# VH-VL binders against Peptidoglycan synthesis regulatory protein ReoY 2 (reoY2): the designs that were tried, part 38

Target 1, 183 residues: Peptidoglycan synthesis regulatory protein ReoY 2 (reoY2), of Halalkalibacterium halodurans (q9k656)
Amino acid sequence: MGKWVSVAEKRQFLKWFLTQQLKRKDAKRILEYLLQHYHLLEQVMFTEEIRGRERTLVISTLQSDEPGFAFYLYRRKIEDPIRALGELQANPADPIYLILHFHGKAQNHQYLQMLDSESREYIKRFKQFQAYKEETDSLIEAVLIENEKKMLLQQIDEALDLKDERRFKDLVKKLQELDRRSS
Below, E stands for the ipSAE of ESMFold2; O stands for the ipSAE of OpenDDE; V2 stands for 0.75 times the mean of E and O plus 0.25 times the DockQ between their complexes.

## First folded at step 20 (VH-VL; framework fv_pimurutamab)

Design dd1 (from cc3 with light chain S92N; at its last look DockQ between E and O 0.61; V2 from the best seeds 0.00; counts 0 for: pae E 2.8 > 2)
Fold by ESMFold2, look of step 20:
Structure dd1 (fold): chain C 183 residues (1-183), chain A 120 residues (1-120), chain B 107 residues (1-107)
Amino acid sequence: as target 1 above (183 residues)
Amino acid sequence: EVQLVESGGGLVQPGGSLRLSCAASGFTVSSNYMHWVRQAPGKGLEWLGIIYRDKSTDYGNEFTSRFTISRDNAKNSLYLQMNSLRAEDTAVYYCATEKSGDSYSEFDYWGQGTMVTVSS
Amino acid sequence: EIVLTQSPATLSLSPGERATLSCRASQSVSSYIHWYQQKPGQAPRLLIKDASNRATGIPARFSGSGSGTDFTLTISSLEPEDFAVYYCQQYNDYPLTFGGGTKVEIK
């Protein structure tokens, strides 16, 4: 039967992933072992979801905020990569679900093409959320700047009415600074 | 009783193309990891690439652009398409397979080889 | 890519003598080394798997040892049929590579 991700594609991506520094250096051995023992690599499936009825590896690069290593086995969590490797070796025909955390995941086309549809949807929504967050933050700052400008203009008018030269000059200077920030 | 028989070698001009075949008997090509290896006259062995059970392939760095490994499961045969041939590609070409359990990338069975000569 | 350096290039010995062939890797390959024998006009024949395990049908006079970067093939007492070229091969990383060979020839 057909597979949605080939062994060659998995190997190519994992070799690239290993060029990065891992949070858990000993987890490197697991990925290297998979590359050398491609009967296991055939069982690897990339995902973003821990599989409660299966086994799941979580491996993170140094630049990720995620935990460096975890192996989930039927609701048990194993944090020792050497012990996890022993389980993979003992059960070579079982699926190996692999969650990778690394910088730029949401922009990595090769990785996204290898994920299941649920995981791809999650990544797309996260990417869109980050873009909206940046746009929203920029809009909020612009509103705050505009409100401050309005307040300064009101105070400048008041200083002119009272013929307060010192206050007028101070307020104009503040307005000039605010205009410079908003350009 | 495993047997591998290469064919399709011969004389070819530089820049030419050639398709090598490897007919397998005694095992199923689609259930095994198949390789091509070559040996220039008087020289050592050089790995060309592998085809995995899912038909995906990996190659030695020097061969990724010019050589293509494929197979036909119905004919139980492995192929090597060689393009843009150069004099340095002159060699005996072998197909090989892995049959052992807990070790991999050992070449348990080899064909007799087919000679490719690239010259004017 | 991982370079395998075999020494000596040629080993001149008589039947009945012990042959010791060396294979040194440019980086650690753990135990992921295989050994092959090749006679003129023939395809290679697998001798040793994973540094030390004799392949099916290989006589007990052939043995392998080593780990990491240094590996040895030993033929305890040479028979006339053992005069051939011997290659080591690593599978620690792609591309798979072979050593340059050691020719064992009649002195």
Scores: ipSAE 0.477, ipTM 0.777, lowest interface PAE 2.8, mean pLDDT 88
Fold by OpenDDE, look of step 20:
Structure dd1 (fold): chain C 183 residues (1-183), chain A 120 residues (1-120), chain B 107 residues (1-107)
Amino acid sequence: as target 1 above (183 residues)
Amino acid sequence: EVQLVESGGGLVQPGGSLRLSCAASGFTVSSNYMHWVRQAPGKGLEWLGIIYRDKSTDYGNEFTSRFTISRDNAKNSLYLQMNSLRAEDTAVYYCATEKSGDSYSEFDYWGQGTMVTVSS
Amino acid sequence: EIVLTQSPATLSLSPGERATLSCRASQSVSSYIHWYQQKPGQAPRLLIKDASNRATGIPARFSGSGSGTDFTLTISSLEPEDFAVYYCQQYNDYPLTFGGGTKVEIK
């Protein structure tokens, strides 16, 4: 399942990742250890899925909505980075699946290149979903603005009919402001 | 017995290129982490770079653009391609290796070194 | 890069004396320090691993200590063959770096 990625590439990416603020500061120790002990780094595979049969690290940056740290050792969940590190040290030859959560990971080309095909597909789907959401939100906003404009125009007409100059001026100003915001 | 033998050193003009070789015996280069370290005359040791078991490489920052580490598994040899050589590159160049399975960046075995002199 | 500063640059001692060599890192390197011995005309030889572990075949008179930024190599009683240059090396971060070396010479 995992895509082959060179140790050098892994190192480079993780080095960058470590420049990010992690939710769990003590999780940094794990990544540093991996970088310092590249025989373990060789065993690291990047993924987006947690599978019960896989030893999986999950590390998140502060900007992520995901939990800061988790280590899945088969059916066990370890939330202590120290304990997780100990396990890695005890079993250096076993694969390590690494899930990283950070802002913009879906657009991070380097990260995407390190993911397996399935994980890339998941990211792609997520990206599409986000795009649709953004589009939908934009449409909604546009509709709301249009409706507000329509209301203001009606009110303006009413003010004119009533020869209410003061109200007219106020409404026109509101309309102008709305137009500025929507442009 | 583990043995590393460097060769290819010599006199080269500034701007020139040189390829150093490190012939390994007693172990398989593809199974070990291999390093290049140099030492200018009367100076200390300087790490140049590493080639991992997957043949990927990392270098000292100042060497990334000029030096290239490679390996030939069939020949059980390590190489250092040096381009755009400068006078300050004059040094004895050592190949070194870590013990198999180790990744502690410790140089367990060293070659005898090969002298590179860059001079006009 | 992490800079390792070794002191003194030269240590003049007599056989039988105790030698204490210092290696200071510009930033913490935990225990990720190795020590090497280099005799004239020879390649370096690994002495101490991870600050305090003697490499295979290294006499007991050699010992290492320290953590963080300050490390010490001690030769309890100098033998004639111990007069050489000693280097510390870190692998806490890339690039790997060596200290400037301490020359232990005969007084």
Scores: ipSAE 0.856, ipTM 0.926, lowest interface PAE 0.5, mean pLDDT 93
ESMFold2 (binder alone), look of step 20: mean pLDDT 91; pTM 0.933

Design dd2 (from cc3 with heavy chain S100P; at its last look DockQ between E and O 0.84; V2 from the best seeds 0.00; counts 0 for: pae E 2.2 > 2)
Fold by ESMFold2, look of step 20:
Structure dd2 (fold): chain C 183 residues (1-183), chain A 120 residues (1-120), chain B 107 residues (1-107)
Amino acid sequence: as target 1 above (183 residues)
Amino acid sequence: EVQLVESGGGLVQPGGSLRLSCAASGFTVSSNYMHWVRQAPGKGLEWLGIIYRDKSTDYGNEFTSRFTISRDNAKNSLYLQMNSLRAEDTAVYYCATEKPGDSYSEFDYWGQGTMVTVSS
Amino acid sequence: EIVLTQSPATLSLSPGERATLSCRASQSVSSYIHWYQQKPGQAPRLLIKDASNRATGIPARFSGSGSGTDFTLTISSLEPEDFAVYYCQQYSDYPLTFGGGTKVEIK
């Protein structure tokens, strides 16, 4: 299961998270309420998985691609933070699953330590896959550039053989641009 | 009836250490939010920190490095370990708790206090 | 850290008079203010919760009001036992802080 996270740790992290600008500004009222009412904060569990049979809050900073706010309960999606806060207040002893989206999440050691092990492994695997994809794309681009360079060199040789000065200058210009793009 | 009784105060030299105790009755410290608050002679009240039900703690900024709040569930008691004491730490020290089930940071119950004097 | 400034520092009044005590926060604390009474030689006693809600056993002559940065404790008709020091406390953010107190004394 996940790592047990103390109330003090939850407070520290959420205070930090609130220094960032939220996509839904009114969603910060929920986090501030949790910080001020630690009987609710005790029920907070950080995760990356929406738990449709349990209460799940999703809150995102401005720099995230994710929706700014959502509250999931019994396969229902509530997009009004005030309505969601009312549900939290009505059921204070139930778990509150919290998904936070913010810049640098995969490199945030404190956040990763607070996630359950499954969520932490998901982020680790996603980061590894994304790095591999970027490396592969870079290698493919390098091969394409090298092939284009070889074709340009062949065309330059042809222009020299035909004494076509205009074509030669155009091709050399293209070759120089390709060299600048590759480094 | 909820009751809190502090002990362990006394005279100590600057740089010294003291451990204060707060014995609780009428409720279980492990199920409640426990606080320490102090009051210098003739001065106002100053919050020192809280211990949550999970034993994690939060402190006033000045006290994070020198004071430690802990508890002993078997003795139903709260403790304040104070190190590197200074003259400005001279005060009556209170333990306080919120009513069982409340978490609005109000201090419904207070002990009588124990006096700590830090003097050369 | 949120600073609570209480005024006046001392309020000299006679029994039967109305006391009005002020607490001003350095930033908004919404309604997250409590009031305490402290008599000489005693621990503080909770009077008012969340700006306006009397604690258990507190007489109706005590009332609280305010929101944001400005808060007031009112004692509608002073009784002899009401001469004490009064503190406000905020819980909007850590550290929890108290005001400097208002001493209500016999004129």
Scores: ipSAE 0.558, ipTM 0.807, lowest interface PAE 2.2, mean pLDDT 88
Fold by OpenDDE, look of step 20:
Structure dd2 (fold): chain C 183 residues (1-183), chain A 120 residues (1-120), chain B 107 residues (1-107)
Amino acid sequence: as target 1 above (183 residues)
Amino acid sequence: EVQLVESGGGLVQPGGSLRLSCAASGFTVSSNYMHWVRQAPGKGLEWLGIIYRDKSTDYGNEFTSRFTISRDNAKNSLYLQMNSLRAEDTAVYYCATEKPGDSYSEFDYWGQGTMVTVSS
Amino acid sequence: EIVLTQSPATLSLSPGERATLSCRASQSVSSYIHWYQQKPGQAPRLLIKDASNRATGIPARFSGSGSGTDFTLTISSLEPEDFAVYYCQQYSDYPLTFGGGTKVEIK
């Protein structure tokens, strides 16, 4: 399941990741420890899934909507980074699955290259979903703008019919502003 | 008994290349973390880089483009390829290794070193 | 990179005297510091691990202390064979770095 990633690559990526602001500041200690002790780093595998039989760390940046830290030790969830670190130190030979949440991870080529195939696929699907959502939102916005324009135009016509110069000018200005915003 | 023996040092002109070897005995290089450290004459120690058990490498920032660490498992040897050598690269070059089973970036074992002189 | 500054550069003492060597890091390295001894014409030898743990075979007269940015190597009573250069080394961050060394010489 896991994709082989070199220690050097892991180090490089995690070093970058540590430049990010973590939601849980004390989680930084874990990553630093991993970087300082490459025999543990060798055991790190990047993933996007939590599996009950896997020892899994979850660390998130401040910009993420995910919890800042979690350590899944089989059937237990540990939310204390210190305790998690202790466990890692006590069992350095065991695999460590690492889930990282950070802004733009779906577009981060380096991260994607470190993920296992299943996780990559998951990210890919997520990215597609986001793209569709964005497109949908854009379409909705466009429709709303068009409707607003139509309404303004109708009002402009009405103002003209009533020879209301003041209202006409105001409405035209509104229309122009709307056009600027939509361009 | 753990032993490291460096070789390949000598006189080289600036811009030249040199490949150093470190022959290991008493342990398997592939199972340990191997380092290169150099020492200019009358100067301190300078870490050059590491090769991990997976054969990936990390280097000091200034060495990444010119130096390459590799190993040959069959020969139980470590190598340092040095390119574009400069006068300031003149030094005794040591290979070092950590004790098996730990990764505390400590140099438990050292070779005797091999002298590299870069001069025109 | 983390810079390690050792002081003094040279320490002149007599056999039997106490030697105190300092290593200061440019940033906190926790306890991730090692000490080495190097005699003339020889490779360095590991003395202290992780700031305060003597390496195998190292005499009890050698001790290390400190944490964070300030570290000390102490030789309680200098023996003739202890006159050498001593280096600190950190592994808190890559690249690994050494101090400039302290030469302990006979007065």
Scores: ipSAE 0.847, ipTM 0.918, lowest interface PAE 0.5, mean pLDDT 93
ESMFold2 (binder alone), look of step 20: mean pLDDT 92; pTM 0.929

Design dd3 (from cc3 with heavy chain S100T; at its last look DockQ between E and O 0.89; V2 from the best seeds 0.79)
Fold by OpenDDE, look of step 20:
Parts: structure tokens; C-alpha cells; sequence
Structure dd3 (fold): chain C 183 residues (1-183), chain A 120 residues (1-120), chain B 107 residues (1-107)
């Protein structure tokens, strides 16, 4: 399941990741420890899935909507980074699956290259979903703007019919502002 | 008994290239973390880089573009390819290794070193 | 990079005297410091691991202490064979770095 990634690559990426602001500051210690002890780093595999049989670390940046830290040790969830670190130290030969949540991870080429195929596919799907959502939102916004424009135009016509110069001028200004925002 | 023997040092002109070798015995290079460290005459020690068990490498920042660490498992040897050599690269070059089974970046075993002199 | 500053640069002592060598890091390195001894014409030899653990075969007169940024290597009673250069080395961050060394010389 896991894609082979070199220690050097892992180090490089995690070094970058550590430049990010972590939601759980004390989780930084784990990553630093891994970087300092590359025999553990050798056991690290990047993934996007939590599996019950796998020892899995989850670390998130501040910009992520995900919890800041979790360590899944088989059927147990550990939320204390210190305890998690202790476990890693006690079992250095066991695989470590690492889930990282950070802004733009779906577009991060380096990260994607380190993920297993299933995880990559997951990210790909997620990216597609986000794209569709964005498109949908954009469409909705466009429709709303158009409707607002239509209303303003109707009101402008009404103002003209009533020879209300003041109202006309105000409405035209509103329309112009709307056009600026939509461009 | 663990033994490291460096070779390949000598006189080279600036801009030249040199490949150093480190022959290991008493352990398998592929099972250990191997390092290169140099020492300019009368100066301190300088870490050059590491090759991990997976053959990937990390270097000191100033060496990444000019130096390349590699190994030959069949020959149980470590190598340091040095390109674009400069006068300041004049030093004794040591290969070193950590004990097997852990990674604390400690140099448990050292070779005797090989002298590299870069001079016109 | 993490800079390790060793002091003094040279320490002149007599056999039997206590030697105290300092290594200061530019930033915290926790306990991730090693000490080496180097005699003239020889490769360095590992003395202390992780600030305070003697390496295999190292005499009890050698001890290390410290954490964070300040570390000390102590030789309780200098033997003639202890006159050498001593280096500290950190592995808290890449690149690995050494101190400038302290030369312990005979007075």
C-alpha cells in the first residue's frame, strides 16, 4: 500500500512542513524527533487514510479544519503528543503512517508524490469536488449578480418614467458599482 | 572488527575533480549510516554529508552542488565524488559510520583519513 | 545552521588537574550533543554520547553534562594521554555541525 519514499525526501518535506504553523504546537516535537532520528523516519509512510491496524499520526497546520493532533495506535486514539512520542520511541522498528493536513496539500506536488496510490486517488477526487464546488458557487454568484442587475434596470426604468432624477442617478451609481464588483 | 580505510586523496588543481573511496570491513555499508567529514589543516571538523540505508543522501548546504556521496554494496565501499574543487577544500577527508540499529548521528567509527590538496 | 562555540580555545593544564570544557550552541539542541577526542595525526574518537553518556571504552574520568545550549565536558583528572583536541557535535538539526574544538595541552 505504501509508496516507497527516500529518507532524504521525507526529511526535506517534513522540514518544509515544520515551517508551517501547527495547530498543536507540541506535535512539532514528534516531527523534530523523526527528523533527528532517521531510523524512525525510515519507517514513516505518508497516507490519507486511517486504518485500524496501522500506527497512524495525524498532524495538522493551523489553516486546516482538521484536528491538530491524533495518534492512532491500533484501536486506541491518543491525543497527547508526548505519549505518542513515547510510543514511537519504544517501538522504533514499527511502521509509522503519517497524515498531514495543511492548506493546499491537494496541489502540493511533493506531498502527492509521497502518498500511496490510494491516497493520491483520494486527494484527486477531493480536488475535483472542490473544483466543482467552486464552479457552482461562482455560477450562483453570477446568477445573483444578474438578478440584481435586472432589478436595478427595472428600477431605473421606473425612475425615468416618473421623472425622478435623483432616484435615477442613485440607481445608476448602484448599477455601476455592481458592474465593478462583477468584473 | 570494524574498519574504515579511505583512499583516493592527492593533489588536484582548482576546478578539478576527485573521487574518494572508503573501504569498509567488519560491517556492511548498506546496513549502516555512512558519513563524510573533513578537516582542513590545523582546523576543526566539518560534516559533509550522509548516505542513508536507502542510498538517499543529505549534504551540508555548501556541498550539495559539488559533492556526491554514493556507495557500492558489492564492494562494501563508500564514495565521495568531489567536483569543482577549490583551495578551501584542502583537507583530510574521513569516512565515518554509526553503530548499527540506531540513528543518533554519532560517529562511532572513523577511517584514518585521506589527504586532499587542492593547489595550482 | 547551528553554531557550536567551544571555550576555551586552548586549555593548559598539568597531569592530575581537572579539565572543564564548554560547548555552547546558538540555539537549543536539547541533549543532542556528542563529544569527540582527537589526538595529533589520528581520527577523532567518540567520547560522550547525547551530552552525558560515555561511549564504550571511555574511562570514567570523562563525563559530560548540560542541556539546551550549554554543555560541558569534564575530565576529572588529566592523564598524559588526555592531552588532545576535543570537539562537540550536534545532531539537533541539519547540517550536522562541530564546535571549533578545545585544545587541552600540557602546561
Amino acid sequence: as target 1 above (183 residues)
Amino acid sequence: EVQLVESGGGLVQPGGSLRLSCAASGFTVSSNYMHWVRQAPGKGLEWLGIIYRDKSTDYGNEFTSRFTISRDNAKNSLYLQMNSLRAEDTAVYYCATEKTGDSYSEFDYWGQGTMVTVSS
Amino acid sequence: EIVLTQSPATLSLSPGERATLSCRASQSVSSYIHWYQQKPGQAPRLLIKDASNRATGIPARFSGSGSGTDFTLTISSLEPEDFAVYYCQQYSDYPLTFGGGTKVEIK
Scores: ipSAE 0.851, ipTM 0.920, lowest interface PAE 0.5, mean pLDDT 93
Fold by ESMFold2, look of step 20:
Structure dd3 (fold): chain C 183 residues (1-183), chain A 120 residues (1-120), chain B 107 residues (1-107)
Amino acid sequence: as target 1 above (183 residues)
Amino acid sequence: EVQLVESGGGLVQPGGSLRLSCAASGFTVSSNYMHWVRQAPGKGLEWLGIIYRDKSTDYGNEFTSRFTISRDNAKNSLYLQMNSLRAEDTAVYYCATEKTGDSYSEFDYWGQGTMVTVSS
Amino acid sequence: EIVLTQSPATLSLSPGERATLSCRASQSVSSYIHWYQQKPGQAPRLLIKDASNRATGIPARFSGSGSGTDFTLTISSLEPEDFAVYYCQQYSDYPLTFGGGTKVEIK
C-alpha cells in the first residue's frame, strides 16, 4: 500500500523538473511528450530502482553526476531517446518507471512522497548514512583544529621565551584565524 | 452515439455562484478526459480546465481559485462550480471530451453549450 | 501562455474559390495544432488533427499544413456549407489555447 500519485501531481512535478537544464538535452523531448500525452503519464511511476524486466527511464539534470539518459527494457539498455519513445508509444498501458536525478533530491519532500515505498526507504537509509558521515567528519575536523591550536600555543610560548617579536605577532595572527574557523 | 448536454446556465448577479452540469451518454465520463471551454458572445474559445481519468484536475491560470471541475460517475455527469462570478464570465459554456484511448487534447465531442449571463 | 494569431480576421469569398487561413503561434508548437469549424448557434466541429490529419468524416477539400509556428488550413473549393468561423488550437503546453478565429463569409 502506498500513496498513489495523480496525473495532475506528476504533471506539476515534471514541469518543475523541466525548468532545470538536463545533462542530455534530447531527454527533454521524452518528458514533454509525456506531459502532452497524459494517457502515458498515467503509467508513470517514480522509483529509484532500475527494473530490468520492466520499462525504466533514467533522466538527470546537469548538476547530477549520474548518466544523462538511459532506458532499460528486459535487461537491455537503450541510450537513444527516440528509440525509447517509440517503445513507450507501442505499449501505452504498461508501467513507465522513472528515475530522476537532480540536486537536492534527498531533501525534496514532494519527490519523496511520489516514490514507491522501497525507493523511499533506500533514500532514507542513504540520507542517514550521509548524516553520520558528516558527523564523524566534523568530529575529526574539530580534533585537527584543537591539535593545531595546541601547537600554535606552544610555538607562541617559545617565541615569548626567545623574545622574537615578529614570530610572536605572526603566530598570534595564525591563532586568531584558527579561532575564527572554529567559531 | 456520443452525446453531451450542458445545463444550469442562466442569469446571475456579480459575486454569485453557479454550478453547471454536463450529462454524458454513449460513453462513461470516468474513462475519458473531460474539459470545460467557454466562449464569450462574439468572441473566441477559452479553455477552462481538464479532469483526468483519476479525477485530478488542471485549470487555465486565471480559473484555479474560482472554478472547480468535478464529476459524478454514478450519474455519468461532469460539473463546473463557478464562484465569485464577474461580468467577464458571461459566455456560452461547453463541455468537451477526447476520443477514448489516446490523449492528444483534441476535442472530438462537444455539447451544444449553456449560456451564463452575469449582470446586475 | 502560447498565443495563436489567426489571419485574416475575415475572408470574403465565393463558392468554388480556394480559402487559405493562417495560424501563427508565439512559440514553436511542433505539429500540435488542431483546427475547428463553428457555424452560428453550433458547437465547434473538429476538422484537422495534428496540423495535417483530417478528422473522421471531414471532406477531402479540407487540408492542413505547417509545423513549428506557422500553420495553414486550406479549403480547396468552397462549398455553401463551408461559410463559418475557423479556429486553431494548440496542445503543446498548458493552458490549451485557441486562435481568435477566421470568419469565412460569402462574397
Scores: ipSAE 0.665, ipTM 0.857, lowest interface PAE 1.5, mean pLDDT 88
ESMFold2 (binder alone), look of step 20: mean pLDDT 90; pTM 0.922

Design dd4 (from cc3 with heavy chain D102E; at its last look DockQ between E and O 0.84; V2 from the best seeds 0.81)
Fold by ESMFold2, look of step 20:
Structure dd4 (fold): chain C 183 residues (1-183), chain A 120 residues (1-120), chain B 107 residues (1-107)
Amino acid sequence: as target 1 above (183 residues)
Amino acid sequence: EVQLVESGGGLVQPGGSLRLSCAASGFTVSSNYMHWVRQAPGKGLEWLGIIYRDKSTDYGNEFTSRFTISRDNAKNSLYLQMNSLRAEDTAVYYCATEKSGESYSEFDYWGQGTMVTVSS
Amino acid sequence: EIVLTQSPATLSLSPGERATLSCRASQSVSSYIHWYQQKPGQAPRLLIKDASNRATGIPARFSGSGSGTDFTLTISSLEPEDFAVYYCQQYSDYPLTFGGGTKVEIK
C-alpha cells in the first residue's frame, strides 16, 4: 500500500537532509554516493523498520537522539559507513532500506508521504504517546509543586507559632523561589 | 546501432515557445537515462536536465520553471518543451544518453543537435 | 553550482607535440570528472571517464589524471585529428557543469 517514490523525489529530499549536520560525518559519503549514482538511488526505500533480512541503513542528524549510523544485514550490524558502502556497491540491484532520523520528522509531510503505511502509523502513534507523556509529566510536576507549597505554608505557620524568625525568613524565601518555578 | 536525431529547431521570437524532439533508434529510451545539453554559438556546453527511467526529471537551476523534459515510449522519443524563450536561449540543443546500466552521468551518445535562434 | 575552470583557453601546438590541458574545480569533485572532445560542427565525443579511464575506442595517446580539484588531460603526441576543443565535465553535484573549454589549434 505504499506510495511509489520517484528518483527525483528521493534526490530532492536527500539533498535537503544533507543540509543538516550528521552525527557521523563519514555517513554523508554514502548519501552523496547514492545521489551521484542514481541506479542505486532507484533501489532506496524509506522506512522506519529495521529489516533484518534486507539491507537497512540508519543515518541520523546531530539534533536527533538516535545513533548516528548503523547498517543492518541479516544478523550483522555494521557501524562503519565505508564497509556499508562497499556492500551497496557490490549488490547494486538489491533494495536499500533507509531510516532517517531528523528534527521534525513527524511533521514533515514530504517524508511521511515517502514512507510505507506501517512506518507512517508508527510515527503517528509515537507522536501521540510523546504528547501524552509530556502532558502527564507536566501534571505530575504541578502536583508536586503544589504539595511542596502546601508543606512550606504549614512550616511557615509552625515557625510563626514558635516565633522562629530565622526559620520563617528562610521558608518564605523558599516559597518565593518555588513560586517562580511554577509560573 | 545507437542513433539520436534532434529536430524542431528554428527561429522564434522572445517570449515564444518551442518543442524539440529527439528520435532514438538502436536502444529503448525508457530503459536509459536521457539528457538535454545546449551550446550557445562559440560558447561552451550547458546541461539542461535529465529524465530518469521512472520518468521523473531534474533540471539545471535556471531551467526548472521554463523547460520541461518528457518522453513518449511508444515513439521512442524524447522531448524538450521550452517556454518564455529569451535571446540567451539561442543555442544548438543536443540530446544525449548513457550507455551503461550503471549511472555515471557520462554522455556516451549524442545527437547531431538542432539550432534554436531567439531573435526579434 | 560547481565551476570548472579550464586553462589555457587556447593551446597552439604542432603535430607530434605533447598537449597538457588543465581543469580546476571550485570545490572537490573526487574523481567525478569526464573529458570530451568537440570538433567544429560536431557533437562532443566522450574521451575520458572518471578522471583517468579512457572511453571505448579512444587511442592510448589520450590520458587523464587528477583527483579533488585539479585534473589534467594529456595528449602524448598530437595527431592532425586531435586539433579540437576539449571540455571537462563534473558529476559530483547537480547541476552537471562543463568547463569553458580549451581549444587545441595547429601552430
Scores: ipSAE 0.755, ipTM 0.893, lowest interface PAE 1.0, mean pLDDT 89
Fold by OpenDDE, look of step 20:
Structure dd4 (fold): chain C 183 residues (1-183), chain A 120 residues (1-120), chain B 107 residues (1-107)
Amino acid sequence: as target 1 above (183 residues)
Amino acid sequence: EVQLVESGGGLVQPGGSLRLSCAASGFTVSSNYMHWVRQAPGKGLEWLGIIYRDKSTDYGNEFTSRFTISRDNAKNSLYLQMNSLRAEDTAVYYCATEKSGESYSEFDYWGQGTMVTVSS
Amino acid sequence: EIVLTQSPATLSLSPGERATLSCRASQSVSSYIHWYQQKPGQAPRLLIKDASNRATGIPARFSGSGSGTDFTLTISSLEPEDFAVYYCQQYSDYPLTFGGGTKVEIK
């Protein structure tokens, strides 16, 4: 399941990741420890899924909507990075699955290359979903703008019919502003 | 007994290339973290880089483009390929290793070193 | 990179005297410091691991202390064979770096 990633690659990526602002500041210690002890880093595998049989670290940046830190030790969830670190230190030979949440991870080529195939697929699907959502939102916005324009035009016509110069001028200005925003 | 023996040093002209070897005995290079460290005459120690058990490497920032660390498991040997050599690269070059099973970036074992002189 | 500054550069002492060597890091390295001894014409030898742990075979007269940015290597009573250059080394961050060394010489 896991994709083989070199220690050097892991180090490089985690070093970059550590430049990000972590939601849980004390989680930084874990990553630093891993970088300092590459025999542990060798055991790190990047994933997007939490599996009950796997020792899994979850670390998130401040920009992420995910919890800042979690350590899943089989059936237990540990939320204390210190305790998690202790466990890692006590069991250095065991695999470590690492889930990282950060802004733009779906577009981060380096990260994607480190993920297992299933996780990559998951990210791909997520990306597609986001794209669709964005498109939908854009369409909705466009429709709203069009409707607003239509209303303004109707009002402009009305103002003309009533020979209301002031209203006409105001409405035209509004229309122009709307056009600027939509361009 | 753990032994490391460096070889391949010598006189080289600036811009030249040299490949150093480190022959290991008493342990398997593929099972250990191997390092290169150099020492200019009368100067301190300088870490050059590491090769991990998975054969991936990390280098000091200034060496990444010119130096390459590799190993041959069959020969139980470590190598340092040095390109575009400069006068400031003149030094004794040591290979070093950590104890097996540990990764505390400590140099537990050292070779005797091999002298590299870069001069026109 | 993390810069390690060792002081003094040279320490002149007599056999039997206490030697105190300092290593200061440009930033905190926790306890991730090692000490080495190097005699003339020889490769360095690991003395102290992780700031305070003597390496295998190292005499009890050698001790290390410190954390964060300030570290000390102490030789309680200098033996003739202890006159050498001593280096500190950090592994808190890459690249690994050494101090400039302290030469302990006979007075």
Scores: ipSAE 0.848, ipTM 0.918, lowest interface PAE 0.5, mean pLDDT 93
ESMFold2 (binder alone), look of step 20: mean pLDDT 91; pTM 0.925

